# Ledger of designs, part 11: VH-VL binders against RNA-binding protein 12 (RBM12)

Target 1, 78 residues: RNA-binding protein 12 (RBM12), of Homo sapiens (Human) (q9ntz6r430to507)
Amino acid sequence: FCVYLKGLPFEAENKHVIDFFKKLDIVEDSIYIAYGPNGKATGEGFVEFRNEADYKAALCRHKQYMGNRFIQVHPITK
Key: E = the ipSAE of ESMFold2; O = the ipSAE of OpenDDE; V2 = 0.75 times the mean of E and O plus 0.25 times the DockQ between their complexes.

## First folded at step 1 (VH-VL)

Design f10 (framework fv_retifanlimab; at its last look DockQ between E and O 0.17; V2 from the best seeds 0.00; counts 0 for: pae O 6.9 > 2, placed apart)
Fold by OpenDDE, look of step 2:
Order: structure tokens, then C-alpha cells, then sequence
Structure f10 (fold): chain C 78 residues (1-78), chain A 124 residues (1-124), chain B 111 residues (1-111)
């Protein structure tokens, strides 16, 4: 149950992703924040949820804000 | 040991395409980016592009945007660089080189391991 | 793109002498205390070999006679005492932003 994230603040950390998906059961060490070849964040990431219910709930957080940026949450195959 | 082994030399006509392979071994293929760099005879080094094997994201020099395709086959830990519409100026040794190392709390993208190079000769 | 200019183009020296190679970037390639400058050595018929990363960090296995310094736009590779095997071409390279670019190279040759 993986989702693709787009629009992350460039300073976003795992704790921000966890907070964004508060009360949802995230698979341990499944949070991935993407960085480009120059070491700079791309604003993209991935996260896996432990169960389908939380996965679906995560998808419902589509276009909610993390800071001043809205986050796109899309379903993706692991 | 960590190793990158490239395909053999190629001789092509102008307008043709060439696809060079780079097989990685001795490390987790998807944990490192794979760069492509070329060097014309007696000249300097020219960066072509890079791919993240995990997901397939690519970054290319604008100079090659319309002619280069970089891909990977994760099942064989092999990266590919395809260059189309070949010109005589494309004659060069093409190198693959891995990058992305964790250092001082951040990822550093220096190219620490290189393939042996693949000579591509373009001539009529 | 970021242009790297190396000087001199050729450096003629004898074994045991000190070699100083310069690389200048068209813009700063340092950020938050990190400099995205790398140095490579290349010998004929071989791929480039990484010597220095992060401007001053010696790559594992590289002799201590090699050192790198600099920040911002000006960087230097130093070989404290040239060994016969050190006569080669040296390239600087920036990984600050794509496209990655290389300097034109400095050939260190026997005087």
C-alpha cells in the first residue's frame, strides 16, 4: 500500500511526512524523500502504509497542505 | 568488488543509433545513480546524463536532450545509454560511472567508480 | 551551465617537485559549508580516477601527497611531491548542479 508524494517542501523531513499522515500506520523505514543528482530535494517522495484502510485514508489527504505547499498523494505500485 | 563492465566498441554510420550497456556488480544497483560521460579523442570529459535506477528518473544535458535515452534493467543491474542521429562529432569513448554516496549527513554525488569505457566511432 | 576553467593547461615538472593546479568556477559551487568540487586523474587508455571529493576530501586509497582546497569559485589540487606515476591529466568537476561539467584539464608532464 504505497503512495507517491509530490509537492513536498524542499526542507521536508521524515517527521513532516509522518505528521502529514498523522494517525495513519506507516511502515517503518518506508518513507523515502527524493533528491536529485546535486543532492537537492525534488519535492517528491514515497511512503508505505501497513493496511488498506490507512492507505485509502492517505489518498484522501490529497491536496492537503504541508506548510505552504499542497501535497499530491497518488496511488502507486511498489 | 565493485565493478562496472561496459559493452564493446561500436562502429556506426552517420544517422545511425548506438546503445551502450554498463553492467554493475559488487553493490546494490538501485542505491547509486548511474552517470554517462564521454570523451572525444584527445579531448576533455563531457557529462551526458544521469539516471536513478530506483524509479528511472533521468537528468540530461540539454545538448543531448533530443538524442539520448538513458535506461536501466534492474533485473540485470545494467544501465544503458542510447544515442541516436549519430554524427562524426559523437566519436568518443563513452563511460558509465556510479555516484551518490552518503557523507557528513548528506548524499554526495561524486563519481567514484567508472566503467572501462566504450569506444564509439562514427564514420561514413 | 557552470563553466570550470583549469590552469595551467600544461605543467612541466620534475619528480619530487610540488604541483599546484587551479580550477575556477563561473559561479559559486559551495553551499552550507559543502563545496561540490571533485578532482580526477586520468592516464592514457584509462577511465578517470577520483582523487578528491567535496573539494578537500581524499578518496580512499589515494596517496596523502594529494590534497584539495578552496571554496566558492576557486579551487586547488596540490601534489606535494610528484611521483613518476603522478604524471597524467587532471580534471576538476562540479556536482553542484546539472549539467555536471568538467574543466578542460591540466596535463602534468615530465620536465
Amino acid sequence: as target 1 above (78 residues)
Amino acid sequence: QVQLVQSGAEVKKPGASVKVSCKASGYTFTSYYMNWVRQAPGQGLEWIGVINPSGGSTWLDQKFKDRVTITVDKSTSTAYMELSSLRSEDTAVYYCARSKTYYWGRYTYYMDVWGQGTLVTVSS
Amino acid sequence: EIVLTQSPATLSLSPGERATLSCRASQSISRYGYSYMNWFQQKPGQPPKLLIHAASSLQSGVPSRFSGSGSGTDFTLTISSLEPEDFAVYFCQQSYSTPYTFGGGTKVEIK
Scores: ipSAE 0.024, ipTM 0.744, lowest interface PAE 6.9, mean pLDDT 91
Fold by ESMFold2-Fast, scan of step 1:
Structure f10 (fold): chain C 78 residues (1-78), chain A 124 residues (1-124), chain B 111 residues (1-111)
Amino acid sequence: as target 1 above (78 residues)
Amino acid sequence: QVQLVQSGAEVKKPGASVKVSCKASGYTFTSYYMNWVRQAPGQGLEWIGVINPSGGSTWLDQKFKDRVTITVDKSTSTAYMELSSLRSEDTAVYYCARSKTYYWGRYTYYMDVWGQGTLVTVSS
Amino acid sequence: EIVLTQSPATLSLSPGERATLSCRASQSISRYGYSYMNWFQQKPGQPPKLLIHAASSLQSGVPSRFSGSGSGTDFTLTISSLEPEDFAVYFCQQSYSTPYTFGGGTKVEIK
């Protein structure tokens, strides 16, 4: 049960992702913030949930804010 | 099979420009980044830049940013590197090399397939 | 830019001997358990050949006598028992951040 995140602030850290999904059972060591060729964050990330209920709840946080950026939360599609 | 084929050797005068091509085959051109690397005779490797063929975004070494343009033609699966204002120290073999973009939820950028190289000689 | 320092510059050995090549980065090139260190072999007149990526992952088709190790700033390429075709120049390369950089190379030559 993984989601794709888009629109992350470029200074975002794992702690910000954890706070954004507070009250949901995330696999904390699954949190990945993507970095481009220049070693700077791309604004994308990925995180895994331990159960389907929390995965579905995470999708409902789509377009909620982390700092001054709204975060897109998408299911990972084939 | 996966292959990168580069254009032939060039001899240029100082101040001229050179445009080297790199034709890709055997894989989805837009799924890999394309790097340019040079090597002066008897010397080490120097990275010039990379392009994402899907979108055309480029990242260059600051030393080259005012003289190098990297482009792609998706219809022919060809990447180009143009170097202007040539100097004698630009004499080198120029290589294109594809790099892996994505693996297991993370970006990876290792260069696994290389062209045969194009010798560019700059002499008065 | 990230500077890569390879040592020694030249390694003179006989077939059958072990070769150990070092590469040091001026800053950490590891993140989220992944090290952006790659090793290449180059022979005269040929393009570089990828041997190892992610510090320790052997590229397909590369003999198992080649291995890589390390993380952070310190990396090693080991050839367990040199074959005649292994006498070449070896370069380390980081893909952590642009500009991507190469070490100065270690030449493994016949004693």
Scores: ipSAE 0.423, ipTM 0.847, lowest interface PAE 2.5, mean pLDDT 90
Fold by ESMFold2, look of step 2:
Structure f10 (fold): chain C 78 residues (1-78), chain A 124 residues (1-124), chain B 111 residues (1-111)
Amino acid sequence: as target 1 above (78 residues)
Amino acid sequence: QVQLVQSGAEVKKPGASVKVSCKASGYTFTSYYMNWVRQAPGQGLEWIGVINPSGGSTWLDQKFKDRVTITVDKSTSTAYMELSSLRSEDTAVYYCARSKTYYWGRYTYYMDVWGQGTLVTVSS
Amino acid sequence: EIVLTQSPATLSLSPGERATLSCRASQSISRYGYSYMNWFQQKPGQPPKLLIHAASSLQSGVPSRFSGSGSGTDFTLTISSLEPEDFAVYFCQQSYSTPYTFGGGTKVEIK
């Protein structure tokens, strides 16, 4: 039950992802904020949820804000 | 069979330019990044830069940024590195090396397959 | 720029002995439990050959006598029992951020 995140603030940390998905049961060690060749955040991330209900609820948070940036939440494609 | 085949050795005068080619085969060219690394005679390895063939984005070591251009030709699955304003210290073997971008859910960038190398000699 | 310092510069050993090669990074090259440390072997007149990526992940076709360990800033390549084909130069390399950098190398030579 993984989702793909896009639009993350460049300074985003695991705690910000946890807060964005507040009340949902995240597999905490599953949070990955992606980095490019230059070691800088790409704005992408991946998160796994422990159950299908929380996964579906996470998809409903598509286009909600983290700080001053809206976050896209997508089903994983691979 | 994944292969990277580079162009032949070059001899250049100071101030000239050199363009080394690296032809890829046996894999989807746009699915891997292409790095350039050099090694002066008897010395260690020095990374020059990398290109994403899919979109053409490059990342270069700052010490080469004004003198190096890295490009690709997707139609021939070939990467190129051009180094200008050559001087004696640029004498080296130049390698292309593809890098795997993904491993177990991580963006990675390790160089798994290398070309045979191209000797560039700069002498007066 | 991330500096990688390899030690020793030269390791003189006999076949069958254990080789331990060290690489220290000037800053952490680990992120989310993944270490961007790679190890290469190079013989004269040949390109480098990738042995290990992710600090400890053995490349396909590399003998199991090779192993890697470490995280953060301190990394080790171990050859449990040297064979004649293992006498070569070994480089550590980081792919944590550009510019990617190599250590100065450790030459493993026959005593």
Scores: ipSAE 0.456, ipTM 0.851, lowest interface PAE 1.8, mean pLDDT 92
ESMFold2 (binder alone), look of step 2: mean pLDDT 93; pTM 0.948

## First folded at step 4 (VH-VL)

Design k06 (from e05 with heavy chain R59Y; framework fv_imsidolimab; at its last look DockQ between E and O 0.54; V2 from the best seeds 0.00; counts 0 for: pae E 5.8 > 2)
Fold by ESMFold2-Fast, scan of step 4:
Structure k06 (fold): chain C 78 residues (1-78), chain A 121 residues (1-121), chain B 112 residues (1-112)
Amino acid sequence: as target 1 above (78 residues)
Amino acid sequence: QVQLVQSGAEVKKPGASVKVSCKASGYTFTDYYMNWVRQAPRQGLEWMGMINPSGGDTYLNQKFKDRVTMTRDTSTSTVYMELSSLRSEDTAVYYCARSYWDTGEYYFDYWGQGTLVTVSS
Amino acid sequence: DIVMTQTPLSLSVTPGQPASISCRSSQSLLYSDGETYFYWYLHKPGQPPQLLIYEVSNRFSGVPDRFSGSGSGTDFTLKISRVEAEDVGVYYCMQSIELPYTFGGGTKVEIK
């Protein structure tokens, strides 16, 4: 159960992804945030969920805000 | 068909609170975010914040965070904006405006008629 | 906050002549989905603001084809090919890529 994230802020870290999906059972070691050569987030990422219910709840967070930017949450089959 | 109807003009004293309503009709209330935008005399448009009518989540302009509260009543399809500790600088026309969120369209397609709030002694 | 700088502050146009309004943002409004979160609104006397152009160049329903939007990144233009009496009002640009949403200072359009 994996979602694809777009629109992450430049300063995004694993802790921000954890907070964005708070109350959902995420696989914390699955969090991947793409970084460019300058050490900034590129805006893309992935995260896995332990169960289908929380995966579906995560999809409902699509276009909600992480800080001052909205995040796109897209389905992806594992 | 789509209508946003706001409550009438208000005159308040400094330090008071005002609560403006915006009643929606002609569409599914929970499918659109509702924004509040104000315009003070001789000033431009200023975004105050928005509410997701479905969950009640709010996103506020930090300039107003300590004074503004946004709520909704899904049974009457009405959004409320309450501004407290009023100052003369809060004299403005306050507008509600909807934005479509589901498909990623964030423009304000329909606006209420506006509510004039005057803050004076 | 993203700052939206609008020029000119005002312009007077002879009926039937073209008009051009500019807006610059302090940072790019291009999102990772390839869309640009930029809009034009018209505020006519005695009426609430109305949407003219969404996502840079798309005319909203009912907006005459004499209105056109263009631009990319941080530099945007609204053009009116032939200004009519009903076009008088204050034009505002807006961004919705980041909170808080911000508007330009407005451009007042008057008929000579």
Scores: ipSAE 0.189, ipTM 0.787, lowest interface PAE 3.8, mean pLDDT 84
Fold by ESMFold2, look of step 5:
Structure k06 (fold): chain C 78 residues (1-78), chain A 121 residues (1-121), chain B 112 residues (1-112)
Amino acid sequence: as target 1 above (78 residues)
Amino acid sequence: QVQLVQSGAEVKKPGASVKVSCKASGYTFTDYYMNWVRQAPRQGLEWMGMINPSGGDTYLNQKFKDRVTMTRDTSTSTVYMELSSLRSEDTAVYYCARSYWDTGEYYFDYWGQGTLVTVSS
Amino acid sequence: DIVMTQTPLSLSVTPGQPASISCRSSQSLLYSDGETYFYWYLHKPGQPPQLLIYEVSNRFSGVPDRFSGSGSGTDFTLKISRVEAEDVGVYYCMQSIELPYTFGGGTKVEIK
């Protein structure tokens, strides 16, 4: 149960993704944040959830904020 | 038709608080953020913050130094903005405006008629 | 906070002539999804503000074709091909790429 993230801040780290989805049961080893040549996040990432209920709750976080930036949360096939 | 109807004008003394209401109709209240924007005399527009009516979560402009509180009542489709510790520079017209969002864009498609708040002794 | 700087601050236009308003942001408004979070509003006398242009160049419903927007990154322009009396008011640019949302200082357009 995997979601695709857009809009991650340039300073995004795994801990920020964990906090954005707090109280949801994520697969922590699955957190992926894309980085560009300069070492800063490109704004893209993905994360897996251990069960369907938390996956659906994660999709409801679409357009909510991480810091001062809104995050797009999209379903993907895993 | 989307309508945002605000409460009437207020006159307040410095140090008091004011609570402005914005009643929404013509759309699903919980599907859109509600924003508050003010304009003081001879000044531009200033975003004060927004509330997600679905859960009541708020995002507030730090410039108001926690003097602003936003709430909503889903049973009446109404949002409220309360500004405390009023000063004369808080004299302004206060607008509610809903955010339309598609592909992550937050722009204000419908606005209330405005509420004049005058702060004077 | 992202600063939005508009020029000119005021504009007096002969009816039927073109007008151009510039807005520059202190940071890029291009988001990682490829979209640009930049908008134009018009505040007419006696009315609440109204949306003119969203996503840089898209006219909002009911906005006349004489309004057009362009730009990218940090530099944006609103053009009015033929200014009419109903276009009088203060024009504001706005960004919504990050909180707090910020407006430009405004450009007052008058007919002479």
Scores: ipSAE 0.111, ipTM 0.772, lowest interface PAE 5.8, mean pLDDT 87
Fold by OpenDDE, look of step 5:
Structure k06 (fold): chain C 78 residues (1-78), chain A 121 residues (1-121), chain B 112 residues (1-112)
Amino acid sequence: as target 1 above (78 residues)
Amino acid sequence: QVQLVQSGAEVKKPGASVKVSCKASGYTFTDYYMNWVRQAPRQGLEWMGMINPSGGDTYLNQKFKDRVTMTRDTSTSTVYMELSSLRSEDTAVYYCARSYWDTGEYYFDYWGQGTLVTVSS
Amino acid sequence: DIVMTQTPLSLSVTPGQPASISCRSSQSLLYSDGETYFYWYLHKPGQPPQLLIYEVSNRFSGVPDRFSGSGSGTDFTLKISRVEAEDVGVYYCMQSIELPYTFGGGTKVEIK
């Protein structure tokens, strides 16, 4: 139950992703924030949820705010 | 018909607090964000912040982060904005304004009639 | 914060003549979803602000077709083909791609 994140603040960290998804059950060590060759964040990331209910709830967070930017949450296949 | 009806004008002393209400009707209250925007005399519009449908999250303009509290009561379809430590520069007309959350349409399609808050010694 | 700059500050228009208002943002308002988070509002005297145009060029419900919006990226324009007395007020552009939402300084439109 994985989702793709787009539009992440460049300063976003794992804790921000966790907070963004509130109390949803995220698989440990599943949060990935993408960085470019230059070491700068690309604004993209991935996260996995432990169950389908939380996965569906996560999708409902689509275009909600993380910091000062709203985040795209898209379903993906692991 | 969508309506946002705000509380009446307020006159406050510097250092006091003011709490403005915005009662919503004519739509599903829990499907929209509510924003607060103010206009000081001879100034433009200024976004203060917004509260999400559940009321669990607020997003504030950093300019007001230490002085503004936004809440909402689903049972009465009312949103509140409290501004503390009032200053003369807070004299303004305060508007509540509805915006979408589920479609990514972040614009204000309906507005309250405005509430004048006057801060003076 | 994203700075929205409107020009002109004011204009006086003869009824029936066209008007044009410009708004420039300090950074692109085009998001990764392909949408541009830019809007026009009109604040008429004695009334609350009202939405005119959303996402650059879409007229909100009830907005007359004499109003049109255009632009892209950081440069936007609101046009009124034939100004009427009821169009008097202050026009504001706004961005919502990033918090805080920010408005332009406003353009006051008066009838000559």
Scores: ipSAE 0.584, ipTM 0.911, lowest interface PAE 0.9, mean pLDDT 94
ESMFold2 (binder alone), look of step 5: mean pLDDT 92; pTM 0.939

Design k07 (from e05 with heavy chain N35H M50Y; framework fv_imsidolimab)
Fold by ESMFold2-Fast, scan of step 4:
Structure k07 (fold): chain C 78 residues (1-78), chain A 121 residues (1-121), chain B 112 residues (1-112)
Amino acid sequence: as target 1 above (78 residues)
Amino acid sequence: QVQLVQSGAEVKKPGASVKVSCKASGYTFTDYYMHWVRQAPRQGLEWMGYINPSGGDTRLNQKFKDRVTMTRDTSTSTVYMELSSLRSEDTAVYYCARSYWDTGEYYFDYWGQGTLVTVSS
Amino acid sequence: DIVMTQTPLSLSVTPGQPASISCRSSQSLLYSDGETYFYWYLHKPGQPPQLLIYEVSNRFSGVPDRFSGSGSGTDFTLKISRVEAEDVGVYYCMQSIELPYTFGGGTKVEIK
């Protein structure tokens, strides 16, 4: 159960992803935030959920705000 | 027909608090965010924050964060905005306005009629 | 905060003539999805504000085709091809790409 994140703020860190998906059972070790050579987030990431219910709840957070910017939450397409 | 009906005008003294209501009808209350926007006399529009009626979660303009509280009552399809520690510069017309949250565009398609809050000593 | 600057402050227009209003943002309003989170509202006397244009150039339902929006990045324009009496009011631009949402200072349109 994995989602693709797009539009992450440049200063996004794992703690911001955890807070954004608060109350959902996140596999914290699965959090991936793409970083550029300057050490800042590129805007893309991935996170895995332990169960289907929380995965579906995570998709409902699509276009909601992380800090001052909204982010996109997409199902991973195989 | 979509309607947002706000409570009537208020006159308050500095240091008091005011609670303005906005009652929604004609649509599914929990499908839209409700925003509050104010306009002081001879000034432009200023965004105060929004509430998600479904979960009750809010996003507030930092300028008002420690003085404004937004709540909702799903049984009456009503949103409330309470502003405390009122100052004369809080004299303004306060509007509620809805946005469709699922699209993520957050434009305001319908607005309440406005509530004049006057703060004077 | 993103600063939205509108020009002119006011304009008087002869009925049937065109009008043009500009808005400039302090940073780009283009999001990673390719969309630009920019809007125009009209505030008529005695009425609440109403949405005219969303995402730069899309007319909201019921808005006459004499209204058009254009622009990209940080520079935006609202044009009225033939101004009518019902178009009197204060026009505001807005951005929603970043919290807090911010409005331009407004442009008052009057009939001569």
Scores: ipSAE 0.083, ipTM 0.742, lowest interface PAE 5.5, mean pLDDT 83

Design k29 (from e05 with heavy chain G104D; framework fv_imsidolimab; at its last look DockQ between E and O 0.69; V2 from the best seeds 0.00; counts 0 for: pae E 6.5 > 2)
Fold by ESMFold2-Fast, scan of step 4:
Structure k29 (fold): chain C 78 residues (1-78), chain A 121 residues (1-121), chain B 112 residues (1-112)
Amino acid sequence: as target 1 above (78 residues)
Amino acid sequence: QVQLVQSGAEVKKPGASVKVSCKASGYTFTDYYMNWVRQAPRQGLEWMGMINPSGGDTRLNQKFKDRVTMTRDTSTSTVYMELSSLRSEDTAVYYCARSYWDTDEYYFDYWGQGTLVTVSS
Amino acid sequence: DIVMTQTPLSLSVTPGQPASISCRSSQSLLYSDGETYFYWYLHKPGQPPQLLIYEVSNRFSGVPDRFSGSGSGTDFTLKISRVEAEDVGVYYCMQSIELPYTFGGGTKVEIK
């Protein structure tokens, strides 16, 4: 149960992803924030959920805010 | 027909609080965010914050976070903006504005008529 | 905060002549979805602001085709091909890619 994140602030850390999905059972070790060839964050990331119910709830966080930026939450087929 | 109707003009003294209302009609109240935007005399538009009428959660401009409170009443389809510790610089017309949010679109589509708040002396 | 800078501060236009207003953002308004979160509003005397253009170039419902928006990244332009009396007011650009949402300082359009 994995989601693809777009629009992460360039300064985003794992703790911000955890807070964004608070109340949902995420696999904290699965949090990945992507970096481009220039070594800067791309704004993209991935996170895994422990169960289907929380995965579906995570999709409902689409276009909600992480700090001052809204985040796109997209499904991923494993 | 979408309508946003705001409460009437207010005159307040420095240090007081003001609570402005915005009553929505013509659409499903909980499907759209509501924003508050003000304009002081001879100045431009300034975004104060927004509220999600469904959950009641807010995102406030840090400039106002210690003084502004946004709430809603789903039974009357009304949002409220309360600004405390008023200063003369808070004299402005206050507008509510609805946010349209779709997968590939976003905009403030409808605005209330505005509420003049005057903070004297 | 993202700073929105508009030029000119004011514009006097002969009826039927074109007008052009510019807006520059301090940061790119292009989101990872390929959309640009940039808008134009018109504030007429005695009325609330009204949406003219959303996402750089899309006219809002009911907005005459004499209004057109263009631009990308940080530089944007609003053009009115033939200014009419009802176009008088203050034009504002806005961004919504990042909180707080911010507006330009406004451009006042008057008829000569």
Scores: ipSAE 0.196, ipTM 0.770, lowest interface PAE 3.7, mean pLDDT 84
Fold by OpenDDE, look of step 5:
Structure k29 (fold): chain C 78 residues (1-78), chain A 121 residues (1-121), chain B 112 residues (1-112)
Amino acid sequence: as target 1 above (78 residues)
Amino acid sequence: QVQLVQSGAEVKKPGASVKVSCKASGYTFTDYYMNWVRQAPRQGLEWMGMINPSGGDTRLNQKFKDRVTMTRDTSTSTVYMELSSLRSEDTAVYYCARSYWDTDEYYFDYWGQGTLVTVSS
Amino acid sequence: DIVMTQTPLSLSVTPGQPASISCRSSQSLLYSDGETYFYWYLHKPGQPPQLLIYEVSNRFSGVPDRFSGSGSGTDFTLKISRVEAEDVGVYYCMQSIELPYTFGGGTKVEIK
């Protein structure tokens, strides 16, 4: 149950992803934030949820805000 | 039809708090964010913050983060904005305005009639 | 914060003549989804603000076709082909690509 994230702020960290998904059950060490050569986030990332209910709830966070930016949340096959 | 009806004008002393209400009707209350925007005399529009449909999350303009509290009551379809530690510069007309939460429509399509808050010693 | 700059500050127009208002943003309002998060509002005297144009060029419901929006990236324009008395008020541009949402300083439109 993985989702693809787009539009992440370049200062985004794992804790921001965790906070963004509130109390949804995220698989340990599944959060991936893509970084460019400059060491800043590219705006893309991935995260896996432990169950389908939380996965569906995660998709409902589509277009919600992480910090001062709204985030795209898309389903993706692992 | 969509309607947002706000509470009446307020007169407050510096240091006091004011709580403005916005009652929504004519649409599914839980499908929209509610925003607060103010206009000081002879000034433009200023976005203060927004509250999500559940009321469990707010996004505030950092300018007001320490003084503004937004809440909502689904049972009465009412949103509240409380501003504390009032200053004379907080004298303004305060508007509630809805925006959709689940789309890319981050604009304010309907507005309340406004509430004048006057802060004076 | 994204700064929205409107010009002119005020505009006096003869009825039936056209009007043009400019708005510039301090950074691009084009998002990765291909949408531009830019809007025009009109604040008429004695009324609450009202949405005119969303996403640069789309007229909101009930908005007359004499209103048109254009632009891209950081430069936007609102045009009124034939100004009427009912168009009097202050026009504001707004961005919503980042928090806080920010408005332009406004353009006051009056009738000569």
Scores: ipSAE 0.261, ipTM 0.848, lowest interface PAE 1.9, mean pLDDT 93
Fold by ESMFold2, look of step 5:
Structure k29 (fold): chain C 78 residues (1-78), chain A 121 residues (1-121), chain B 112 residues (1-112)
Amino acid sequence: as target 1 above (78 residues)
Amino acid sequence: QVQLVQSGAEVKKPGASVKVSCKASGYTFTDYYMNWVRQAPRQGLEWMGMINPSGGDTRLNQKFKDRVTMTRDTSTSTVYMELSSLRSEDTAVYYCARSYWDTDEYYFDYWGQGTLVTVSS
Amino acid sequence: DIVMTQTPLSLSVTPGQPASISCRSSQSLLYSDGETYFYWYLHKPGQPPQLLIYEVSNRFSGVPDRFSGSGSGTDFTLKISRVEAEDVGVYYCMQSIELPYTFGGGTKVEIK
């Protein structure tokens, strides 16, 4: 049960993703934040949830804010 | 037909508070953020904050964070904005405006008619 | 906060003549999804503000084709090919890429 994240802030870390999905049951080692060749975040990431209920709840947080930036939450398509 | 109807004009003294309502109709109330935007005389538009009616969560412009409260009543499809400790600089027309959160539509497509709040001694 | 700077502050235009309004942002409005979160609003006398252009160049429903938007990154332009009496009012640019949402200072368009 995986979601794809877009729009992550430049300074995003695993703790920010955990807080964004607060109260949902994340598979602890599943958080991935993409970094570009210059070491800066690209705005992409993904995370896995332990059950379908939390996965559906995660999709409902689409375009809610992490800090001052909204986050897109999509089903995994590949 | 989407409609946002605001409460009437108010006259307040400095130090008082004001509560403006915005009643929504013609759409699913909980599918859109409700925003508050004001315009003081001789000034531009200023975003004050927004509320997600589904959970009641708010995001407020830091400029107003300790003076503004936004609430909603889902049974009447109504959003409220309360501004406390009023100053003469708060004299403005206050608008509610909706924005869609489910797409790339982060713009204000429908606006209320505006509520003039005058702060005068 | 992202500062939105409009020029000119006012325009006085002969009916039927073109008008052009510039807006610059203090940082890029291009988001990581490839979209640009920039908009134009018109505040006509006696009416609430109305959306004209969304995402730089798309006309909102009911907006005449004499209005066009362009730009990218930090520099944006609204053009009115032939100004009509109903176009008078104050034009505002806005960004929604970051909170707080911010507007330009406005450009008043009048008929002379």
Scores: ipSAE 0.069, ipTM 0.768, lowest interface PAE 6.5, mean pLDDT 88
ESMFold2 (binder alone), look of step 5: mean pLDDT 92; pTM 0.931

